# Ledger of designs, part 190: VH-VL binders against q8ixk2r445to577

Target 1, 133 residues: q8ixk2r445to577
Amino acid sequence: FFGMLQNKGLTDYCFDYNPPDENQIVGHQVILYLCHGMGQNQFFEYTSQKEIRYNTHQPEGCIAVEAGMDTLIMHLCEETAPENQKFILQEDGSLFHEQSKKCVQAARKESSDSFVPLLRDCTNSDHQKWFFK
Key: E = the ipSAE of ESMFold2; O = the ipSAE of OpenDDE; V2 = 0.75 times the mean of E and O plus 0.25 times the DockQ between their complexes.

## First folded at step 8 (VH-VL)

Design v40 (framework fv_traxivitug; at its last look DockQ between E and O 0.72; V2 from the best seeds 0.00; counts 0 for: pae O 5.9 > 2)
Fold by ESMFold2-Fast, scan of step 8:
Parts: sequence; C-alpha cells; structure tokens
Structure v40 (fold): chain C 133 residues (1-133), chain A 119 residues (1-119), chain B 107 residues (1-107)
Amino acid sequence: as target 1 above (133 residues)
Amino acid sequence: QVQLVESGGTLVQPGGSLRLSCAASGFTFSKYYMSWVRQAPGKGLEWVAYISSSGSTIYYVDSVRGRFTISRDNAKNSLFLQMNSLRPEDTAVYFCARGYSKGYYFDYWGQGTLVTVSS
Amino acid sequence: QSVLTQPPSVSVAPGKTARITCGGDNIGRKYVHWYQQKPGQAPILVVYYDSDRPSGIPERFSGSNSGNTATLTISRVEAGDEADYYCQVWDSSSDHVFGGGTKVTVL
C-alpha cells in the first residue's frame, strides 16, 4: 500500500510530514492536516516489514514511537525494522503499534484544535481507522 | 549560510513589463518550493505565486494571474518573476521566500527588491 | 477566499505579556504560522504549526490556535520584540494567506 493515509472518522484529514528543511528530514512529529490530494508531504508507503515510510526525500524516514511516549516521530529507517517502527494495518482499518500494543488515533494537539496522530488504547472508534487513498 | 538575493526592481510605467530575479545559495535549491511575496509601502504581506521544486506545479494569486509568470532554473539556482501589464497597485517590495517539501510556511526570505509602477 | 484578521496594533510594557490574535473562519482546524518583521528588514519565522518554534527563537514566543482565533503570545517582552507580526495559513483553496499584520509597540 502507498498513498495518502486518511482517517475514516475525520474524513478531511491525512497523515502529513513536512520537515523543517533538507537537513532535518527526521526527528520531528508527524501531524494530521487537511487532505490536499497532491501527494508530496502526505504520501506514505506501508511496507511488508510493517513500516510506514516517508520517501519523498533522502534519507528515507520511518514513523516510530519512543517507549513511554504517545507521539509519532519520524526516524531514520533501518535495514532491520526495530519494534518501535512496526505498525499493523488491520482489516478493520486500525493501525496497531506492536511494541506498545496501542492504536493510532486522530487526536487534538495540546494547544490547538489541529489534529495529530497519537497512540491510545485500542477502541472501535472511527478516529482509530485509517486507509490509503 | 542560506541566502536569497532579489534583483530587478525599478520604476516602470503603467502597462510596462519587468523581470525580477532571485539568486539562491547555501542550500539545495532544487529541493525547495519557491514563492514570491510582496509588500506595498506601509502595508502588509501578500503572497503572489509559488513554484514547486521541479517547476511542474505553479499557482498565482487571482490579481496577478495571466499577467505574471513565475519560473525557475535549478541548474543556476535562480527564481524569476516576469511581470507584464503592470498596474500602480503592483507597487511593492517583492521578496523571494523558500519552503521545504510542500512549502506550507516560509523559513527564509530575501531582503526584497522595490518595484514602483508610476507615470 | 480565506481572510485573516489581526488587530492593527498592540501596546505592551517591558516584562509583560503581549498577545496578538489572528481571526479566521475555523482557523483552529488549520495550522497557523507567525512571522516577525522589523523596519526595513525581511520577515523571519517565529512560530510554525500553531505552537512549534524554529531553532534560535526564544521560549518567550509561543502560540495557540482554537475555534476561530489563533494567538501569538510573547512573554516577558523586551524592547527588541517591537516589530510587525503576521499570521499565515495554507490550504488548497486559498494557497498562502497572510493576516494584515499587527504592530507591537513596547512602551
């Protein structure tokens, strides 16, 4: 799978990664933004190794969640995917983070009404359901 | 180390034409969206046009569409704005500004070049 | 066409907090970016994605965005913070839109 990773409950919102500049491709938080349909910063690849890759620029980034954290951060991809970079896209659309045993949910950013993907206990909420467009 | 240097601003009569240039250095120009943003004397900022890193995607603010043409030369690290059918309302300092990837915001700006459209 | 409304001016005493608002329809559902411009100079980015700061921008600068109003907050204001401040958003229908600007005067 590859394309824009869209939320089922927030139908206007997509995974989005626009790093600050070419020398800071990784290390920043993945956000949700209004789907624009133009690829680029909203284009992701789901791999057979259960990675969510951002490959618009080099070096390629892989979404990860640090132990004890709930934010999705762009990290460097590794030859062998570490556990913190593995997400299982299930048939019901849930995106299950293996290491933490939590699901990715569209949730509000602390100081705004803007949305970000965060790890939350798994529920049957449409805010935890994702699909590639 | 990032530098953007605009040039070409001058006094032009209404209906005239002018070409602005922006010379980029200190970064990989071909990886950035580039925009022109203008500011009329004593007024606020107004976005004018942007061009994608490859040059394939171009957008203009309505007031300049059909009159202005944005272009770039990645081999020469240069951005251009060809302005035709100039009007007094186009009088402004023209800044070039860069945005990484999609270019949602502008992290570096040039110092600007003043265009005056008057008889 | 999106329109962003800012107050034309804000006055603040040194050491106090300045708040600059940016009004827009459902602006809380978009990301807002903020620029500082001193006389005769190019703008510089001070806050992006509502509340993130570029390297080199002091922690005194912070942002928030909810409902129809985004706010740039400058705590412990210094004389050097005197400048014009502009908010900006991007979306596919409006491209880049700037607010009218707010002149912050430190008295």
Scores: ipSAE 0.682, ipTM 0.899, lowest interface PAE 1.5, mean pLDDT 91
Fold by ESMFold2, look of step 9:
Structure v40 (fold): chain C 133 residues (1-133), chain A 119 residues (1-119), chain B 107 residues (1-107)
Amino acid sequence: as target 1 above (133 residues)
Amino acid sequence: QVQLVESGGTLVQPGGSLRLSCAASGFTFSKYYMSWVRQAPGKGLEWVAYISSSGSTIYYVDSVRGRFTISRDNAKNSLFLQMNSLRPEDTAVYFCARGYSKGYYFDYWGQGTLVTVSS
Amino acid sequence: QSVLTQPPSVSVAPGKTARITCGGDNIGRKYVHWYQQKPGQAPILVVYYDSDRPSGIPERFSGSNSGNTATLTISRVEAGDEADYYCQVWDSSSDHVFGGGTKVTVL
């Protein structure tokens, strides 16, 4: 799949990545933002290796979760996808992180009312349901 | 290393025209949305216009729509603002500012060029 | 269009904490960015995405954003922090909006 990865419960919000500059592509948090399709911020590829890729820069970025953390952070993609970069987009729309056994949820950022994707225990919440648009 | 240098600011009469330029260096210009932001003397910042990395998406603040034209030349690492039908309230320092990809904020600003619209 | 309201000035003693507010309807649901501008100089980004700091900005600069108010906090204020501070959001209709600015005076 390729396109804007949208949340079902938080209507019209998409995965978004806009790093500070071209030299800081990795190490920053993925956010949720109103879907707009401008620039490359909201276009992601779900690959056969179960990666969620951000392809606007070489080398490519892949979404990861670092050990003990719940935030989705941009890492460099690798030839063989590391465990922390593997997500399963399930039939019911849940986005399951294999290594942690948790699901991606639209959640509020700690210091604001803005939304970010975070790992949480899997539930039936529409805030844990995602689809490509 | 990153440089944004505005030029072209001068004194013009109301109703006149003026073209501003911004020369960029030290970064990959074609990866950045570019904006013009202005500041009237003693006043705050006002966003004027932006142009997407490719030039395909352009937006203006309402007060300048139809009078100002933003453009870019990615081969020359240059941003432009053509200002027509100038009014005294357009008097300001004009900054060019960059934002990576779809820039929600401006991480680097030039020093600005002063435009004075007065009889 | 959206309006961002800032107090015109804030006074703070050296070593104390300055808090600069940015008011807007449901601003907590938007990402807020902050700029410092010293007289005769270009603005510089000091906080983005409500609370993140660019490289080179000291940790005593911090931000928060909830409800109708975003706040830039400068702890252990130094004389060199005396400047104008602007909040900014991007509107979903593709408009960038700045607040009116706040002059921070260290005294």
Scores: ipSAE 0.545, ipTM 0.872, lowest interface PAE 2.3, mean pLDDT 90
Fold by OpenDDE, look of step 9:
Structure v40 (fold): chain C 133 residues (1-133), chain A 119 residues (1-119), chain B 107 residues (1-107)
Amino acid sequence: as target 1 above (133 residues)
Amino acid sequence: QVQLVESGGTLVQPGGSLRLSCAASGFTFSKYYMSWVRQAPGKGLEWVAYISSSGSTIYYVDSVRGRFTISRDNAKNSLFLQMNSLRPEDTAVYFCARGYSKGYYFDYWGQGTLVTVSS
Amino acid sequence: QSVLTQPPSVSVAPGKTARITCGGDNIGRKYVHWYQQKPGQAPILVVYYDSDRPSGIPERFSGSNSGNTATLTISRVEAGDEADYYCQVWDSSSDHVFGGGTKVTVL
């Protein structure tokens, strides 16, 4: 699966990654933004290694969850996907992080109608359901 | 500390050309999107152009497309704006600004340099 | 094509709270950023991504964004807060868009 990774519960919101350096893309947080499909900032791929890859210039970035965190951070993809980069995109659209045993949820920012993807306890909320478009 | 210093602003006649420069320091210049933003006298801010860290991605506001050229020299920590076919409505203070998140917002600005286009 | 609407001016007494609004169609669905500009000076980012505050910006500055209105709130206003304030968004069709700016006067 590849393309824009869109939230079911939030109409027209997609995974978005916009690093300041287009050639050194790691270390920043993945956010949600209106789906616009411009460039590679909203282009992701779910791989057979259970990675969510940010498809840009080589080397490719893979979404990771750092220890003790609930945010999604971009790391470099590795030949063998590390445990903190493994996600299961379920048939029901839920995105499950294997290591944390939590699901990726579109979570509201405080005092804002904007959202970011955060790890939360898994529920049947549409805010935890994602699909590629 | 991050510093951006613009230069090159001066008086020029309509149809003339001018090249603005922005000297960056206090950060790894080559890792950031950069933009030019202008402000006509007594008016608000208007984005003009931005350029990616490598220069591979460039965008302009419609009113300057074909006349202005944004460029950068990462080895010299410099941003440039070549302005051709200048018009009176181009009169403004021109700011260089550091882009973040591919230019979604600007986290640091220079003091600006005044460009006056007048006959 | 995005248009951001700000009131031309806001007056506030010292120690009181100033609220600067930025109106736009469904602006709450976009991240809004705010800049402070004093006469003859460079703009300064004071709020980004609706409600995040850059390091060095006092907690008196806060942002919110919902529906059709984003708001910059300056609590316990000081004389030094007198400035022009601009909201800004990024739009896929309009690129970077600024509001018209609001002059905040401290009485």
Scores: ipSAE 0.560, ipTM 0.892, lowest interface PAE 1.1, mean pLDDT 93
ESMFold2 (binder alone), look of step 9: mean pLDDT 92; pTM 0.942
ESMFold2, look of step 10: ipSAE 0.407; ipTM 0.834
ESMFold2 (binder alone), look of step 10: mean pLDDT 92; pTM 0.941
OpenDDE, look of step 10: ipSAE 0.018; ipTM 0.694

Design v41 (framework fv_traxivitug)
Fold by OpenDDE, second read of step 9:
Structure v41 (fold): chain C 133 residues (1-133), chain A 119 residues (1-119), chain B 107 residues (1-107)
Amino acid sequence: as target 1 above (133 residues)
Amino acid sequence: QVQLVESGGTLVQPGGSLRLSCAASGFTFSKYYMSWVRQAPGKGLEWVAYISSSGSTIYYVDSVRGRFTISRDNAKNSLFLQMNSLRPEDTAVYFCARGYGKGYYFDYWGQGTLVTVSS
Amino acid sequence: QSVLTQPPSVSVAPGKTARITCGGDNIGSKYVHWYQQKPGQAPILVVYYDSDRPSGIPERFSGSNSGNTATLTISRVEAGDEADYYCQVWDSSSDHVFGGGTKVTVL
């Protein structure tokens, strides 16, 4: 699967990543923004290694969850996907992070009108449902 | 020194075809989504089409869908707009623009090329 | 299907402050970008991410966005600021990403 990764509950919002330096793409948080399908910011790939890959840049980035965190951060992809980069996009649309055993949920950023994907306990909420478009 | 240079704009009759080109330089072209934006004489800006960095994602404004084709050649740092079945209302200066950032803004524009559709 | 609404024109005296509004439903939750276009020229990005300024753009240019209105503010207006200004927002539900434009006249 590839393209825009869109949330079902938070209508018209997609994964979005915009590193400040195109030559150094790691270390920043993935956010949610209106799905526009433009720019290099909203194109992701779900790979056979269970990565969510940001492949518009070289080297390619892969979304990771750092220890003790609930935010999605861009790391470099590795030949063998590390445990903190493994996600399961389930049939019901839930995006499950294997290591934390939590689900990715579209959430409002604190004290902001912006949105971010965060790890939360898995529920049946549409805000935890994702699909590629 | 990002540069975008459009070419190909000319006078064409209704129903005719025209291919616009945009030559990009000064940046890694293959990493950016690109768009065409047009402006009819004395009118405002209208987004026409965008294409993803790899070309895998394409969208058009409704008024040109089925008639226009946006494409790119990353090896040649080039963006194209094939315009078929042209109409008088397609008359405009056509800009190529680089998309960037969150929410996608156009940080760099070409100077545009004029397409005139008239009998 | 959302539309960005700009006033057709704004007049301002030199040295004064011009404010150009861009109206849209819940536009405050979206990033708004602004472009300046002078006759016969390509648009130039003057504000992005609501309030950020590209390098080379004078600090006289500022932006804000809240509620249903984004605003481009040009302080200490100069003759050279006379131009058309367009707001822009990407919305998956609309092909109309630009406002109608505002002609700023420096008196």
Scores: ipSAE 0.019, ipTM 0.633, lowest interface PAE 6.5, mean pLDDT 91
Fold by ESMFold2-Fast, scan of step 8:
Structure v41 (fold): chain C 133 residues (1-133), chain A 119 residues (1-119), chain B 107 residues (1-107)
Amino acid sequence: as target 1 above (133 residues)
Amino acid sequence: QVQLVESGGTLVQPGGSLRLSCAASGFTFSKYYMSWVRQAPGKGLEWVAYISSSGSTIYYVDSVRGRFTISRDNAKNSLFLQMNSLRPEDTAVYFCARGYGKGYYFDYWGQGTLVTVSS
Amino acid sequence: QSVLTQPPSVSVAPGKTARITCGGDNIGSKYVHWYQQKPGQAPILVVYYDSDRPSGIPERFSGSNSGNTATLTISRVEAGDEADYYCQVWDSSSDHVFGGGTKVTVL
């Protein structure tokens, strides 16, 4: 799958990665932003290794969650995907991060009605269901 | 270290043309969306136009569409605004602004260049 | 087309808290960014993505955004905070939209 990764419960929001420039492709948090339909920083690929890849800039980035953290951070992709970069896209649309046993949820940003993707206990909520558009 | 320097602002007759330039330094210009934002004397900020990092995506505010052309030269780290059919209401300080990533917000601004359209 | 409404002015005493509002239909679903502009100077970014601060902006600047109102809060106001403040959003329908600006006067 590839395209804009959209939330089922928050239909106006898409995965978004807005790095400052090519030299700073990694280390920043993945956000959710209003879907604009133009691809670019909202264009992601789900790979056979269960990675969520950002190919808009080189080198390619892969979404990861560090141990003990709940935020999705962009890391460099590796030849063999490490466990912290693997998300199981299930048939119901949930993204299950096996290493943490948690699901990716559209969750409120502090002091904001806007949302960011965070790891949360799996609940079958529409805020935890994602699809490519 | 990020710097944006506008130039080209001057007095122009209504119906005239003018080209503004913005010289960028201190960052990889070719990776950023760029915008022109203007401010009429004593008034607020108004976004005018933006251009994607590659130059392939361009948008204008309705009031300048068809009259203004935004362009960039990544090899020279330069942004341009060609203004045609100028009207008195185009009188403003024109700021060059760097868009963060796709250009959702403006993290650095130049000092602006004044364009006066008057007879 | 989006329209962002700001009060034209806010007066605040030194050491007190100033609150600048930005009203817009369903603005809580959009990320709001805030700029400070002093006379004769270019704007500078003071808050972005509703509540984040750029490096160099003091902690007394904070933001929030819910429902139809976003708010820039300046705590323990100093004379140097006197400036015009603008909110800004982007969306696919209206592109970049700025509020009308709020002049903050420190008494």
Scores: ipSAE 0.323, ipTM 0.785, lowest interface PAE 2.9, mean pLDDT 88

Design v42 (framework fv_traxivitug)
Fold by ESMFold2-Fast, scan of step 8:
Structure v42 (fold): chain C 133 residues (1-133), chain A 119 residues (1-119), chain B 107 residues (1-107)
Amino acid sequence: as target 1 above (133 residues)
Amino acid sequence: QVQLVESGGTLVQPGGSLRLSCAASGFTFSKYYMSWVRQAPGKGLEWVAYISSSGSTIYYVDSVRGRFTISRDNAKNSLFLQMNSLRPEDTAVYFCARGYSKGYYFDYWGQGTLVTVSS
Amino acid sequence: QSVLTQPPSVSVAPGKTARITCGGDNIGSKYVHWYQQKPGQAPILVVYYDSDRPSGIPERFSGSNSGNTATLTISRVEAGDEADYYCQVWDSSYDHVFGGGTKVTVL
């Protein structure tokens, strides 16, 4: 699968990655932004290695979550996907982070009016359901 | 620590007016949306009004629109609710509540002040 | 505006799990927040954005929200959890809507 990764509950929002420094594409947090349907910074690929790849710029990035953390950060992709970069897109639309055993949820940070994907205990919430458009 | 302290609640006759105040401390008041939420005796919570951090955006529940006015004084860390043309159904404990994420939810509440509208 | 339906009461034995539902049309597309209120006290936020917990709230409190039903789950219930619980959503018309409340009785 590839395309814009959209939230079922937060229907107008898609995964978005727009690093503030184009010369340093990794190390920044993935956000959610209004879906614009044009690909670009909202274009992601879900691979057979269970990676969510960002292919808009080079070198390619892979979404990861560090142990004990809940934020999705862009890292460099590796030849063999490490456990912190593996997400299982399940039939019900849940995006399960293998290493932490948690699910990706559309969320809003306490002091921000922007939305971000965060790891949360797996529930049957529509805000934890994702699909490619 | 965050504190919200309401005052002004009292017994008022139907058709009367009353002004409630909420004194905020322990946070940067001017950065937060603020709301009034009420609870009639033995009943559930009902949102009444909210005001944006700057005071430029204000919304009311339909039952109080035109009768109640929410306002704030950021220099004095104070929130107000001017209540006019009071009715028996306005009888309630009025809570001052801090809105987070543009007021989508309420993370801190005052202890409330009781307004009784009765003859 | 949405109408949120909660059961009036839920009884649970100490140490068991209490589940409080909040029903509303397409509530899964809205963020649900939960408040605990003990007699004579102000409400306290216990779960926000469907499933997040404020600092200081025990991990026994959790939430979910899907389709037409949101649920607050209290595991290993203690006597001190006896209270009224309210769900709340922010409606797209800038109105806050509270459920009618559920009285949780332990034992």
Scores: ipSAE 0.013, ipTM 0.660, lowest interface PAE 7.3, mean pLDDT 86
Fold by OpenDDE, second read of step 9:
Structure v42 (fold): chain C 133 residues (1-133), chain A 119 residues (1-119), chain B 107 residues (1-107)
Amino acid sequence: as target 1 above (133 residues)
Amino acid sequence: QVQLVESGGTLVQPGGSLRLSCAASGFTFSKYYMSWVRQAPGKGLEWVAYISSSGSTIYYVDSVRGRFTISRDNAKNSLFLQMNSLRPEDTAVYFCARGYSKGYYFDYWGQGTLVTVSS
Amino acid sequence: QSVLTQPPSVSVAPGKTARITCGGDNIGSKYVHWYQQKPGQAPILVVYYDSDRPSGIPERFSGSNSGNTATLTISRVEAGDEADYYCQVWDSSYDHVFGGGTKVTVL
């Protein structure tokens, strides 16, 4: 699967990654933004290694969850996907992070109407359901 | 210790041309989006143009399109703004600013250089 | 195209809280960034992505954004906070839109 990764519950919001350094794409947080499809900031790929890959630049980035964190951070992809980069996009649309055993949820940023994907306990909320568009 | 230093601002007559420069230091210039933002005397900030790290992506504010050209020399850590067919309304302090996320916002700014277009 | 509206001026006593608003149609759906500019100086990013704070910026500076209004809040205002403050958004049409600016005066 590839394209815009859109949230079902938070209508019209997609994964968005815009690093300040287009040639150094790691270390920043993945956010949610209105789906617009412009540029490359909203193009992701779900791979057979269970990665969510940001492959618009080389080297390719893969979304990771750092220890003790609930945010999605871009790391470099590795030949063998590390445990903190493994996600299961399930049939029901839930995006399950294997290592943390939590689900990716579209969450409101503090004191804002803006949103970020955060790891949360898995529920049946549409805010935890995602699909590629 | 990010530093951006603009230069080239001067008095020019309407219809004239001017080239602004921005010298960047303290960071890997070639990896960042850059923008020019201007501020007319006593007025607010207005984005003018941005350029991607490689220079492959460029956008302008409508009012300067066709007249201004943003460019960069990554080898020299320099950003440029070639301004042609200058108008009095182009009079402003021109800031060079480092962009974040294709210039979604600007995390570092220079002190600016004053361009005055007047007869 | 997006239009951001700021009050021209805000006055605040030292130690009190200043709130600078940035109005825009459904601005809450966009990320708002804030800059501080003192006379003759370069603008300084003080809040980005609505509520994030750059390193080095005091926690007295905070941001919020919902509905049609973004707000920069400066708590425990100091004399040094006197400046012009600008909100800014990125437009999906690849425009960068600034508010008109707000002059904050510390009484």
Scores: ipSAE 0.288, ipTM 0.813, lowest interface PAE 1.8, mean pLDDT 92

Design v43 (framework fv_traxivitug)
Fold by ESMFold2-Fast, scan of step 8:
Structure v43 (fold): chain C 133 residues (1-133), chain A 119 residues (1-119), chain B 107 residues (1-107)
Amino acid sequence: as target 1 above (133 residues)
Amino acid sequence: QVQLVESGGTLVQPGGSLRLSCAASGFTFSKYYMSWVRQAPGKGLEWVAYISSSGSTIYYVDSVRGRFTISRDNAKNSLFLQMNSLRPEDTAVYFCARGYSKGYWFDYWGQGTLVTVSS
Amino acid sequence: QSVLTQPPSVSVAPGKTARITCGGDNIGSKYVHWYQQKPGQAPILVVYYDSDRPSGIPERFSGSNSGNTATLTISRVEAGDEADYYCQVWDSSSDHVFGGGTKVTVL
């Protein structure tokens, strides 16, 4: 699959990656932003290796969650996908992070109008359901 | 650590006025949205009003709009509710509650102060 | 504006699972928060953002929110869980809406 990765519960919001540091494409947190339908910073590829790739820039990034953390950050993709970069997009739309055994949830960033994807215990919440446009 | 203490609740006649106060301690009061939530005897919770950290954004439930005024004094760590034209249906325990993330939910509550509006 | 519907009461045996529903049109598009209130006491936050727990709240408390129904689940129920439980949302009208409350009796 490829395209804009949209949330079922937070229906106007998509995965978005727009790093603030112009000298570094990877290493920053993935956010959620209003879906604009233009791709670009909202264009992601879900691979057969269970990676979520950001491929509008070089080098290509892969979404990862470091041990003990709950935020999704952009790492460099590896030749063999490490466990912290593997997400299972399930039939019900849940995005299951294999290493942590948790699900990706659309969540509000505290003290702001911004939303971010975070790892949370898996539930049957629409805010944990995702699909590609 | 975090404490919210309400005061001012008493018996008032219909049509009367009353001012409630909430004293906050144990956190940086000026960084949080604050709300008043009430509970009529034996009934459920009902949100009344909220005020942003700076005081610039204020909202009321429709039934009290124009009668109640929420305000805050960040220098004194205090929240207020001025209640005018009180009605019997305003009888309730009034809770002061700290709002989290622009007041989307309430993480700490005071013990409440009882307001009785009766003839 | 929005109305949130909760069952008035739920009875559960110790060690079993209690499920408290919160019904609302398209509630899955809103974030649901849950409060516990014991007689004569202030409410305390037990679940926020659909499924997150504040520090100090046991992992036995969990939440979900999909379609028209949000659910608070209390697994391995203890006598101390007996209380009234309220769901709450902040919706597009900038109003905070509480459900009518559910009295959980541990018997």
Scores: ipSAE 0.007, ipTM 0.626, lowest interface PAE 9.0, mean pLDDT 86
Fold by OpenDDE, second read of step 9:
Structure v43 (fold): chain C 133 residues (1-133), chain A 119 residues (1-119), chain B 107 residues (1-107)
Amino acid sequence: as target 1 above (133 residues)
Amino acid sequence: QVQLVESGGTLVQPGGSLRLSCAASGFTFSKYYMSWVRQAPGKGLEWVAYISSSGSTIYYVDSVRGRFTISRDNAKNSLFLQMNSLRPEDTAVYFCARGYSKGYWFDYWGQGTLVTVSS
Amino acid sequence: QSVLTQPPSVSVAPGKTARITCGGDNIGSKYVHWYQQKPGQAPILVVYYDSDRPSGIPERFSGSNSGNTATLTISRVEAGDEADYYCQVWDSSSDHVFGGGTKVTVL
């Protein structure tokens, strides 16, 4: 699967990533923004290694969750996907983070009315359902 | 080491024309939206125009539409602003800035080039 | 045709906290970005997407955005923080919009 990764509950919002420095693409938080299809900042790939890959830049980035965190942060992809980079995109649209055993939820950004994907306990909320478009 | 270097700013009479250039380096120029942002002396920042990575999408601030043309040469890592029918109110330092998507934000700016329109 | 309103000036003593507001109708629903500009220099992005901080920008700089007000907070203000600060949004109807700028003076 590849393209824009869109949230079902938070209508018209997609994964979005654009680091300030393209030569240092890791370490920043993936956000949600209106799906616009412009540029490459909303293009992601779900790989056979269960990565969510940001492959429009080289080296390629893979979304990771750091220990003790609930935010999605860009890391470099590795030959073998590390445990903190493994997600299961299930048939029901839920995006499950294997290591934390939590689901990715569209949520309000802290101190903001804007939105980010965050790890939360898995529920049946449409805000935890995602699909590629 | 992203760098943006503007050039071409000079004194010009009202009604005159001027072409600004921005030389980009340190990043894959062709992947980014680019914008021109200007700042009149002692005033604030005003977005002027943006152009998509491929050049297929262009927009202008109303006050310059029909007079200014933004363009890019990705092969030369260059951004341009052709300014025609210049007015005194166009007097400003013109910055080229790298944008996110349609330029949601500008993460890198040049030092600017001064355009003075005066009789 | 969005309008962003900033106070023209903010004064702060060294070591104290400066707060620069950016007002706009339902600005909380838009991502706000902040730039620092010193005299004769290019603007520098200091906060983007409301509260994210570019690499190299000290943690003293933080942002928030809700309701009708975005805020840039500069904690432990230093003399070097004296500058003009601009908020900016992208609006689908008016494209890029900057606030009028706020001059921060370190007393």
Scores: ipSAE 0.090, ipTM 0.751, lowest interface PAE 3.1, mean pLDDT 91

